# Designs tried in a protein design chat: VHH binders against Sulfite reductase [NADPH] flavoprotein alpha-component (cysJ). Part 4

Target 1, 215 residues: Sulfite reductase [NADPH] flavoprotein alpha-component (cysJ), of Buchnera aphidicola subsp. Schizaphis graminum (q8k9d3r237to451)
Amino acid sequence: YKPAVATVLLNQKITGRNSTKDVHHIELDITNSNIVYTPGDALGVWYQNSSQLIKQILKLLSIRISDKVKVKDKIITIFEALKKNFELTTNTKHIIQKYTDVTQNKFLKKIISDNKKLNNYVKKTPLLKMIYDHPKKLSSQQLISILRPLKPRLYSISSSQSEMNDEVHITVGVVKKQISGTIHLGGSSSYLSQFLKIDDSVKIFVEEKSNFRLP

## First folded at step 1 (VHH)

Design f07 (framework vhh_7xy4_2)
Fold by ESMFold2-Fast, scan of step 1:
Structure f07 (fold): chain B 215 residues (1-215), chain A 123 residues (1-123)
Amino acid sequence: as target 1 above (215 residues)
Amino acid sequence: QLQLVESGGGLVQPGGSLRLSCAASGFTFSSYAMAWVRQPHGKGLEYIATISSGGDYTYYSDSVKGRFTISRDNAKNTLYLQMNSLKPEDTAMYYCARGEDWYGDSEYAMDYKGQGTQVTVSS
């Protein structure tokens, strides 16, 4: 595959206001990208985490947005690292175990010692909620050590290049989970549906049909 | 041992219905987004439907939207696909797949799929 930068032409909600589903139709301009696709191909999209989410996490962990971290041999701010390099919405058993280890949190130690409690906790507790419920001062390097890398996401291409030579279209469902009265949004789907605006740039690639297979 | 075991495929006439099931074991089913993907003979994998870890969100490819329904029962560690108004174009091997994370966005890079169950739609 070869990465390219596309410009947003349209980002439109196509699901009705009274629906429990929030679905967006997104059209991207691929003029001068040298991107070609055929029916059955997928579009890989690199998304960015929201500035609001990053600031909330950093505040709860008493980390300055200007603190520096090393990512892939580059020194960048923790804010920039969290925006582009790390996944911030999903909680996993591995993340819970790492967060428990760095915080030494008494409550979380009880959770991870019991498989049934851990299974229930990970299902009901997004990353932000765990940090909110159990805040602890961390270094920026400690924070990135518990997070997983942000990977591009694959979306089914809904357009045909023979009809739309300079465009690629995708359909994105928005993931929302309500816990304790608070709405928790998914990473990639929230970026594409709520934060990506007309004329914004997004980094993309095409995953050809012949190459799309599980190992 | 991580396992996904599909069942419920078969031969059906156009306009008919089938319900596929996937029994999951060896991992915490309720922590993962799940998907159904299919592969017609001689073609690549096609994404069909995804469901989030808690069932709060579902997504469908345009080719099946309105005809197929994905659901899950986390207490039984089971994923389902209800297929209605089947067309000859739906003929494929259907696979149950595990997502890398808990979102229900389309076409994740899946980290595991089962052995599949064949669906043939013909008269």
Scores: ipSAE 0.000, ipTM 0.113, lowest interface PAE 16.1, mean pLDDT 78

Design f08 (framework vhh_6qgx_2)
Fold by ESMFold2-Fast, scan of step 1:
Structure f08 (fold): chain B 215 residues (1-215), chain A 123 residues (1-123)
Amino acid sequence: as target 1 above (215 residues)
Amino acid sequence: QVQLVESGGGLVQAGGSLRLSCAASGFTFSEYAMAWFRRAPGKEREFVAAISYSGGSTFYTDSVKGRFTISRDHAKNTVSLQMNSLRPEDTAVYYCAAGEYWESDSYEDFDYWGQGTRVTVSA
């Protein structure tokens, strides 16, 4: 995809009368971006992981923020790698398997050996919680070996370009999971709802749904 | 002000059981790893058991595996050590300790220590 840079014009919480969901309306300035879209197209947004989440993970794994790692033939700090290159909020069966292998954790080995237990565990256990429950000293290179690459998140476009020239609007649902009394936030949704401010720049692209467009 | 207060020590006969407790205050209990160490007369301080921040992982020294169980209670801000099948060699002063980095090979990584509770196991 050809990325463009947009400027945040508005980021507003929408109050739903009977909704238990937090929803944000975000308006982006796409002036001089050459972006073309129709309602229903998807907007891809590149996000960054929070510094607080990164520091929590590194502390639990006894990794220094200044440690160096190799990511696609470049050497950068583990902090920068986790901020921009890796997904830190979602747990998967593959991540649980890799974490179990690296840590040799006896409890997780029992979970991995039973498909029903593994399915239940992945539903209830975000990455941070698994690391918190089963901490282990890792190298920075070991840590990135278990993580998946950060990919842009897609949001449905709610605006019409014919009505709002040079703007694109999206609606973002804030992802919250309550596990053992703690609220866990999604990476992209927390970035867009809490950290992205008016006048901030965000990297975007449009994914067209051409097979649904009118002639 | 961080405080760790141990209780439950005493005199017991070989083969008996004791439960040690450590009450923690002055810090966010769930953010600290907890451990038990002991010092026998004329010996160096020895690691006994450790428990992770959440209680999901535990570590024991070989001499107590299968006999001792470490646990923690977040509602009461306590860590406990259940000692079964006690032996005269278990006679020591037992110390409760708290630290931020529980996956350490060194007791120097535990920043806070209790005053100790004495355990005597008679033959």
Scores: ipSAE 0.000, ipTM 0.108, lowest interface PAE 18.8, mean pLDDT 78

Design f09 (framework vhh_6qgx_2)
Fold by ESMFold2-Fast, scan of step 1:
Structure f09 (fold): chain B 215 residues (1-215), chain A 126 residues (1-126)
Amino acid sequence: as target 1 above (215 residues)
Amino acid sequence: QVQLVESGGGLVQAGGSLRLSCAASGRTFSSYAMAWFRRAPGKEREFVAAISWSGGSTFYTDSVKGRFTISRDHAKNTVSLQMNSLRPEDTAVYYCAADLGYEDSYWDEPSEYDYWGQGTRVTVSA
């Protein structure tokens, strides 16, 4: 794929005020880019994690925002790494196992020893909730060792380049999961719907619709 | 709400082909991202392939890329997995999964899917 930077032309909520659904129509300016797409192609979008979420996680693990980590052969702050390089909203069995290993948490050890309990736990427990329920002082390097790399999120392109040569349009639904009465928001959909404003820049790429593979 | 029923599994010799089908019920079928996962004996559930809610994007795990093809038919409310050049290592129970979303990422995570079929068994003999 060939990444480019696009400018936001429009970000409009298209669902009603009293609707339980939050859907946005987003138009991006691709003028002077090498972006070419056909109907049915996907638009990959790089998002950033919120500073609030990062600070919550770091506080629970007693990590300073200025601590350094190695990412892709670069030394950067843990704050920058969590903002741009790692996924912070989704929990997986692999993450739970690694978190158990680094924390030596007795409760989590019992969970991972039983596949049925582990399957139930991962469905009910987002990453932040697991850390909140079982906090432990970690090094910044230990933290990134358990996390997934942040991957671009893919959205179906709703525009036609033959009609809009310098624009690409997507529809974004805010992903909401209810776990034990609490609403948990998706990282990319929250970034695109709530934080991305007109004239902001966003990093994008286009992938052909068949046999697509994330980078 | 969506109910999923898989079919098409069976015994096949290495190099052979099988076509799995997943029939979905419900008026919101066209709004769901659909995926196939598999569980081999003694292993955890593994991502195989996914197709976006619009049918415009498809994704595959590296080991099946070029051999398997996922497709959907909105008129029939089905998603299919065409499996060619089958290998003994493809032996598993194959599961159809559905999730409502506009975002077409993290499709390789089982926890992202709210609706699952009961599975269909595929055995590839050496």
Scores: ipSAE 0.000, ipTM 0.163, lowest interface PAE 15.6, mean pLDDT 78

Design f10 (framework vhh_7b2m_4)
Fold by ESMFold2-Fast, scan of step 1:
Structure f10 (fold): chain B 215 residues (1-215), chain A 123 residues (1-123)
Amino acid sequence: as target 1 above (215 residues)
Amino acid sequence: EVQLVESGGGLVQAGGSLRLSCAASGFTFSSYAVGWYRQAPGKQRVVVASISSGGDTKYSNSVKGRFTISRDNAKNTVYLQMNSLKPEDTAVYYCAVEIGDYYDSGEWYVDYWGQGTQVTVSS
């Protein structure tokens, strides 16, 4: 994929009656990006974690913002790593298991030993809440070992380039945890809906979804 | 290629019933949760129902007790049975799945949507 940088032109919250889902309409300026798309193509978006969330997690784990970690053969600050390289919003059974192992937390050990309790806990407990309820001094490298990599998210393009040559539009849904499983959007929806502001830059790419073949 | 194809929409009188189908291909259907969404004229797209890979269901308050979501993993199909239809249910109905994909640049998450099927409820 050929990444490009787009500027935010519009970010509007759109809320429907009877909806369990908040929706945002986002318009991005792709002038001079050489981006080409058709309706139905997907827009990949690289998102970043909020500085506030990162600082909260680091404080609870007694980690200094300036501490260094090794990520993919590079030495960077833990703050930079958490901002750009790791997912911080979603808890998983695997993360709970790893956190329990490094913390040796007695309560969490009882949770992971019972499949029903673990299933209930992961449904109710975001990563930040688990750390808040069960804080423990960790090294930066221990924290990184628990977390999963941050990955770009794909959104269906709703605009037509023939009508909006220098813009790409997407609709981003924020699910209020009433739909379980893979329909939950995760950290990118919070970044796009709450933190991405007019004039901000966002890194994007286009994935073609057309299966059209001439006979 | 991930593909979702909706069918079963149409025109029905208030109080009537329709059954929507969503045929899925290009992924391991039984491993993913699937949702039904709708978009009424001039309104935002909203969720109406979902079903997990294990069969657990969730419904929006506006359709609870009237709509039933189900799946047939052998047929790679999810269904929305709509009973006691009201004019307010008039919308284009979409099925959707969120799938993590792997690319050269790493693992990606993508929302896949069907083309939609029109439901019109007259009084």
Scores: ipSAE 0.000, ipTM 0.103, lowest interface PAE 17.2, mean pLDDT 77

Design f11 (framework vhh_lunsekimig_d3)
Fold by ESMFold2-Fast, scan of step 1:
Structure f11 (fold): chain B 215 residues (1-215), chain A 123 residues (1-123)
Amino acid sequence: as target 1 above (215 residues)
Amino acid sequence: EVQLVESGGGVVQPGGSLRLSCAASGFTFDDYALYWYRQAAGIERELIASIYSGGSTNYVDSVKGRFTISRDNSENTMYLQMNSLRAEDTGLYYCAAETYWDEGSYEYTFDYWGQGTLVTVSS
């Protein structure tokens, strides 16, 4: 399989009035994409991190948005790297361990030394909250060394291609966690629900039942 | 210090069952796709099962309905439940984790591989 560019036909909130859930039905135009799918196949969607989230993280770490970093064989701004190349919403045990190492934070050292504390911490603490609670001046290169590469997010396909010829439909639940009075948004789900508008382009692929080529 | 460690291989009679495990250290599964490959004698290493971050699964036709792949992100472990085993299922079983989607190549990059665990199904 290969990536294709789709155009947004519909992005509609489908939760009822007074609902605590934020669920969006998204319809994408796949005309001329050569995409083939069956309901239940996965749709991979490339997303971008929000400028607001990036600026918050950079401010907490005393990094200028114009600072340069090396990503693979390219030198780009930290802002562009965080927008397109790194995941910024999910925290993991590995990220916590790396952040603890680069910051030398005494509180986090106690957390990572105890498996039960680390498991509890990662479940309750998004990346932004960890950085907010334990800010430290980092270089841009130090920041990207702790982050995970941004990978397309997979969503179950809810449409049937035999009925919706040149369209693919997905349902996206907006991931929101309220921690210490602040709402923390998922990267892909917030991009798809809040920022992606009708006529926008989005990069996609279908995870089909075909075998992957071996390395 | 990144590694994948397989376990659960062994000798089993035709029609028997085995459960393979793949435990990761030095990284977390979370959003990564995870794979089981099989290397049989005289045959190229073959992707037999995959499980993606959202829970979607794929199987090669020869194991579909007999094998079940699953993951436990909280325990950082992936499993392969193998039922109704056949002599042709004999081989080294490897787990792999996708570390990067390379847009330029349109392929997944497998940076993490286990050492393999041997499954022998007696004729």
Scores: ipSAE 0.000, ipTM 0.140, lowest interface PAE 16.8, mean pLDDT 77

Design f12 (framework vhh_7pa5_2)
Fold by ESMFold2-Fast, scan of step 1:
Structure f12 (fold): chain B 215 residues (1-215), chain A 121 residues (1-121)
Amino acid sequence: as target 1 above (215 residues)
Amino acid sequence: QVQLVESGGGMVQPGGSLRLSCAASGFTFSSYAMSWVRRAPGKGPEWVSTISGSGDSTSYADSVKGRFTISRDNAKNTLYLQMNSLKPEDTALYYCAKGSWEDEYSGLDYWGQGTQVTVSS
C-alpha cells in the first residue's frame, strides 16, 4: 500500500434526531496523494487515542504523563506513545493475564485460574474498566508491555473515484458500549466522529478488495 | 474460545432466497466487525459483505450488491445474511468471519466450518 496524508473536507452526523445510532459521513481530500480506489475498497486510517482516556489510565496507574518510553528505536513520552502507538479500548485474555502478573491482583488471579471465569470477564470488561476496578502503581515500561500495538483501522469506501475527483468518502458508525452506567467508545470511530475536524490531516492508505483473505 | 457456527444453507433454485445465520460466542460480539466470506469449489476465498460492530456501516462485494443484505442482532450474538435473487454463481461454502476490530474490513482472525449454499435447477 502507499500511505498518504489527506485533509478533511466534511465530517457530518447523518443519523436523525432521537436515533440510537450515531453515523458520520466523512469526505477526505486526496489531491496529489497518488491514491487509486474503486467503490468497496477499504480505506485504512491511522487514528489517535483521546487525551482524556490516556490521562484516566495514567492517573489510575500513577504514571507521570512526562515519563519516557522506548518505542521502535525512539524515546518518547508515555503520553505520546499511548496517543499514537498502542490500542487502549479492547481487552483480551492475554492483556488480562499480563495485567494480573504485573499487578499481582488477588481477584484477577482467581479469574485467570478458571477458563470459564476468564471468558466471562473478558466479554464484560473493557480495558479501562479492569484498570479502574483494580488500579495499581505501574512503571511506564510495565504499562506498554501489557498493551497491543495500534493498527490502522479499515472503513469501506462509499465514493467512486470516477465521480469524485480527488476525494474519498467513508461512513463511520460510532461504536458505543455502556457498562455500569458509563459509555465506552471505540478508538478509531471516536477519533473520526468527534475529534477529527475540517482542515485536519489524517494518514491513510487503500486496501483493495482482493486483499481480503481467510486467515 | 472464539466459536462461530453457521447455519441456514441448503439447495435453492435460481431466483430463490436463503437466510444464513451465524451464532457467535467467546468474545464481545458488539465490539467487532463481522463478515461473510465464501469459497466456491476450486476457487479461492471471496469476501462477500461486512457489518460494523454497531451495525451502522455495511459494505458489499459488487457481485452481490442489491441482492444480499447483511445484518446483526447484538443482543443475541447473531450475524445474518439475507440472500435474494440467487444465481448459480453464488454456489459456495459460506463462512462467518470475525474482524480484528469493530470497524475493520480485513485481517479476519476467526471463522467457523461454513454452511453450503447450492443454487441449481
Scores: ipSAE 0.000, ipTM 0.132, lowest interface PAE 15.7, mean pLDDT 78

Design f13 (framework vhh_lunsekimig_d3)
Fold by ESMFold2-Fast, scan of step 1:
Structure f13 (fold): chain B 215 residues (1-215), chain A 120 residues (1-120)
Amino acid sequence: as target 1 above (215 residues)
Amino acid sequence: EVQLVESGGGVVQPGGSLRLSCAASGSIFSDYALYWYRQAAGIERELIASITYGGSTNYVDSVKGRFTISRDNSENTMYLQMNSLRAEDTGLYYCATEWDDYGSGYFDYWGQGTLVTVSS
């Protein structure tokens, strides 16, 4: 891939008739980026976790924002690691099993001992909700040991380069889940719709139809 | 550790239909876009359809209007509905996704392939 940095030109909620969907139209300036795309290509976008989400998680786990962690042989703050390096919105069976082991939580031990209960729990319980329901003091290193790496998201390109040489446009649907009275937002869709503002920089790449490699 | 498993291939007459399925393990299905590739005899593997997490789809021109890609994120399964099949559609069909192994770069994860034969 050829990563590039683009500048936000427009980030606008699409409104009109009666629509049950929360959708954003985003326009990015790719002037001088050397980005080239054709119809059918996708735009990969690196997002960052919200500071508010990070602070909520750290507070529930009694972790200081300034605590240091080792990430890929570098020592950085836990806050920076969670901001850019780890996924914080999705829960998985693997995360639940690791969190149960680290916390020794008796309720979660019963959940993971039964495959049907575990499957149901994963589907209905985002990461933040699990931590909120079952808080426990952890070290920063323990926290990152249970989390997954942050991954870029792919969006279909809605613009044509023959009409807009210096821009790429995407449409982003906002993902919201309401569980036990709390709104849980998708990481990438939340970042793009609520936090990415005009003149902000975002890291992107173009995924061409034949740009895949065997492992 | 990511596993993709295709099913639904077979032999069909020209003009017939087939539905391919791709089942994925774990959280990978919710994280990335998913793709269908086709490898015909003597031709390099080509991307024929893609679907983003949000459901946006793209198709190569030769299959537009005939093939429909869809996904069920709750079941970690992607589908390719193939209608009006032609002899040129014969080949091995692979589902695929890409994953960034934090600091190791991008790796393609591929299924094992399922054979589709369109023969009179």
Scores: ipSAE 0.000, ipTM 0.099, lowest interface PAE 18.1, mean pLDDT 76

Design f14 (framework vhh_7b2m_4)
Fold by ESMFold2-Fast, scan of step 1:
Order: sequence, then structure tokens, then C-alpha cells
Structure f14 (fold): chain B 215 residues (1-215), chain A 118 residues (1-118)
Amino acid sequence: as target 1 above (215 residues)
Amino acid sequence: EVQLVESGGGLVQAGGSLRLSCAASGFTFSDYAVGWYRQAPGKQRVVVASIYSGGDTKYSNSVKGRFTISRDNAKNTVYLQMNSLKPEDTAVYYCAAGYDDWSGEDYWGQGTQVTVSS
């Protein structure tokens, strides 16, 4: 599927201000797209990492925003690569192991040597927090070697195209983690709920949900 | 080094025209949407015109029909042709670039002053 560009028509918080859940109803204009869907299909959303998050990470690692990296046989700035090509909000065991290898951090070496400690660490330590707690000068190439590719997130479509509307509607739950007094936000859910405003553009595609697999 | 450099501002009489240029370097210009913003003294910065990586354009209602935005990817340059200028168009004009058809501003220029006299 090729991405289509949709315009935000509505982004409404549907839970109360003091609710334990932060849930948004988002309506997107798909006029002049070739998008066809039915209720129960999934909407894939390409999101971008925030410029603020990228700049924070680069500063902690002493990387210049204009440093060049090779991504998919294309030479681009590290800023461009982090904006579009890499996931920056979640931490994984694999990332922790790679970060430990490139930094040679003694504390993290103890964490990765014990599977129970590693499991606990990954659940409570977002990527930015690990880098903040254990900063180290890296090359831009070393940084992208530890990160995973940015992939679109799938959300269930709640609207019906049979209503003759050029709209697709999704519901997005905001992912928050509060660690040591700081709130850490998820990438796609934060982009959709907090940063995506009325009249903004977002890249999307439809993924069919079928009960059948044909030979 | 990433840079956006504006040029072409100046003093012009009402009804006149100016062409602003924004020269980009240090990033893959063709993947970026570029917008022209303006800020008058004591006012907030507002978008005037934008052009997406695919060539689609958007204009604020205050300039629609008078201003034209265009891009030259071979020269890494965006232009703003300003016709039928009014005293209300007096402002510092900024060029800003946002990645991959998103309207968010990743890079900003320093601005160029446009003054329209009555």
C-alpha cells in the first residue's frame, strides 16, 4: 500500500480530565484518496518523532544535528533519520543490550547479565531515561545501529465508508509512563492525541481485516 | 550544517510587488514541506503560504489571490511572489521547513523584513 495523506477534522478527548484513561476520538478527511475500507479494518498511521525529543537525545549523546548517516542506501542527516526512520520512544531488551555494548557502561552490564533485572529495567526505563541516566558520546552511525525502524501503528477503524462520507475515524488511547516523577509518552499515541491538530496532515493506509485466507 | 536563508525583503509602496527567496542547504530539500510565516510587532507568528513536497499549495485567506508560493527543487529554493501589497502585509517574513509533508516546522530561517508604505 502506498501512503495517502489525510487531513485532521476532529481530535477530541472523550475521557474526563481526571480520568485514569486518556482516550481521543480522531476523524480524518480522506477526500481525493484512493482509500476504501469497511468497519473492523485497521488504519495504519505513519507518525514522526518530535523535534524536541530528537534534539534532547542528540544533545545527550554529543551528536550534531547535521551529521550524516546512511539509511536504506540514502545519505541523510541524523535529524532526518530520527524524524522519519527510527523509533525513539520505547525501550527493548535488544536496544538495552546494544546500548550497553557501544557505551561499555558498567551499571548496564550488570543489568543485562541478569535476566530478571533486565526484564524489570526494560519495563520501567524508556529509551530517553536510559540515555539520560547513562549518557555517552556516540557517533551518529553508532546511534542508528542500536535503534529499531519506525513502523506505522495500526488502529481499528470505527467509522463506515458506506455512509458516503470521505472520513475515517479511529480511537486512540494515550500511552503514559510515570517514572521518577517524570511522565514519558508513547510515540504514535502522543503524536495522534497531543501533537496532531485540526488541519494537520498525516500519512495513512488501510489494512484489511479478513476472517478468511484464500489459497 | 542545516540552513534556511531568506532574501528579497525591503521597502515597497502599497500596490507594489516583492519576490522573496528561501535558499535551503544541509538536508534533503525535496522531502520537505516549506512554508512562509510572518510576524508583525506585538503579534504572534502566523502562516502565510505553504508548499508540500509533492507541490500542493495552501494560502491564508488574507493573501489568497495576491501571493504565490513556488519551489525549485534543483536549486533547493522556495519563492514567495507578493503582489498587490498592503500596509497590513508589513512584517518580518520567515521561511520554515517541515519533514515529509507534515506542517510542523523543523528548521527556521532568520527572517527578512518587508515594509509596505501607504
Scores: ipSAE 0.000, ipTM 0.188, lowest interface PAE 15.4, mean pLDDT 79

Design f15 (framework vhh_7xy4_2)
Fold by ESMFold2-Fast, scan of step 1:
Structure f15 (fold): chain B 215 residues (1-215), chain A 121 residues (1-121)
Amino acid sequence: as target 1 above (215 residues)
Amino acid sequence: QLQLVESGGGLVQPGGSLRLSCAASGFTFSDYYMAWVRQPHGKGLEYIATISSSGSTIYYSDSVKGRFTISRDNAKNTLYLQMNSLKPEDTAMYYCARDYEDFWSGYEDYKGQGTQVTVSS
């Protein structure tokens, strides 16, 4: 895939009166992008993490928002890195193990030493909750070493290129999970539904549905 | 620029041994978890082993546990995989990856070009 930059033409909530679902219809301008898609293709979208979430994590880890890190041969602020380059909403066994190693947390060492405890912990504990429960002063470089890179989210394309000249349309459902009485929003779905505005730029690519025959 | 250069692959008989190396540059090697992953011809990627930044925490896939040993030399910015008791099913292209999750996220510049291991009589 080759990434392109699209401009937001429309971002509209399409769920009706008093609906319990939050669903958005998003239209993107792909003029001059050289993007070509067919029915059945998916749109990959790069999202950004919320400033509030980033600030909460940095505060818990005693990291200054302006601290600098190396990401793909560039020196940028930790805030910019967390905004655009790293996934901040999902916890994994691997992240728990890395966080335990870096923090030397005695409670988490007991969790990772037992596969059943680790499986139970990862199901119940989002990344922010683990950091909140077990805060530790880290360097910005230590923090990004724990995190996984932000991966584009795939959405089914709802438009036809033959009918919608230089546009691609997607439908996005907002992902909400309730853990320990708190609502946790998905990174990509909350970005697309709540934060992406008309005339904003978003990085995209087309994932073609084709039968790849391995040699 | 971030670079990972794998070496040490080759043709070996079943029951034999190989030692793979990965030379890392363009990032602070000692700050990152490192991983070995493999891809048999015509099949998907398979996780092999992960080692923490300090080397104190190591994880293996069940398919290689007890036969393979992952290690690192932070002073030399080098990752190793000692492969013993090799089986035909170990035949694959072997990749060094900066952090298992960097590799799985689809960021190609976080993995090397690979080294081929063939186990055959």
Scores: ipSAE 0.000, ipTM 0.197, lowest interface PAE 13.7, mean pLDDT 78

Design g01 (framework vhh_6qgx_2)
Fold by ESMFold2-Fast, scan of step 1:
Structure g01 (fold): chain B 215 residues (1-215), chain A 122 residues (1-122)
Amino acid sequence: as target 1 above (215 residues)
Amino acid sequence: QVQLVESGGGLVQAGGSLRLSCAASGRTFDDYAMAWFRRAPGKEREFVAAISWSGGSTFYTDSVKGRFTISRDHAKNTVSLQMNSLRPEDTAVYYCAAEFYDLGSEWSYDYWGQGTRVTVSA
């Protein structure tokens, strides 16, 4: 794949008729990008975690924003690492287990010792909620050891290049979970729908249909 | 016992200068954006100036651009506001505030000082 930078032309909420879903139509300018796509291709989008989410996590874990971490072969601040290199919204059984190990949290130890309790916990508890409910001072290295790498998200292309040579359009459904009265947003869908504005730049690539494994 | 303590306020004639200082104690604020806010009699608290956690970026409200300069000293754990060409309209209680990492709204700041009074006479 060859990444390109696109400029946002339109980011518009479309609720549709009689729809309870939050859906956004996003149009990206691909002029001079050398991007070519056909129907059935997907658009890969690189997203960034929100500064507010990063600040909340670092504060709860008593980690200094300027702390350095090694990501691949680069030394960067923990803030930059969390912004661009790690997924911060989704909780998994593996993350819960790692977080329990580094925190030695007694409540979480009981959760991970029982498969049914762990399955129920992961369904109901986003990463931020687990950290909020069970805060503990960690090093920046301990934090990144728990987290999953940020991967670009694939969206179906809704435009035709034969009709719109210099644009690519995608439709993004906003992922929201309501847990105990609190709304939790998905990383990529919240970035694209809530934070990405007209004239912003976004890093993209085209994933050809031939590269997908059939279901 | 984390504390922000302002100093340097006082009475000054229009056209004069004052330097406000904010000393932080109880911890270092290397990872905090630091800001100055003010509240004039009968008005809401308003933003004046901010400096990023790294010191690489500064922000000012339009009414003080070119007259006020914010700076910080990480080694001394202090932030300062140099106020030049003071006007009667600058009369207010000035507050030092700290927010983890970034500039936020008045209500999002984590720590606040008790304020230092500045009076500019015509």
Scores: ipSAE 0.000, ipTM 0.171, lowest interface PAE 14.9, mean pLDDT 78

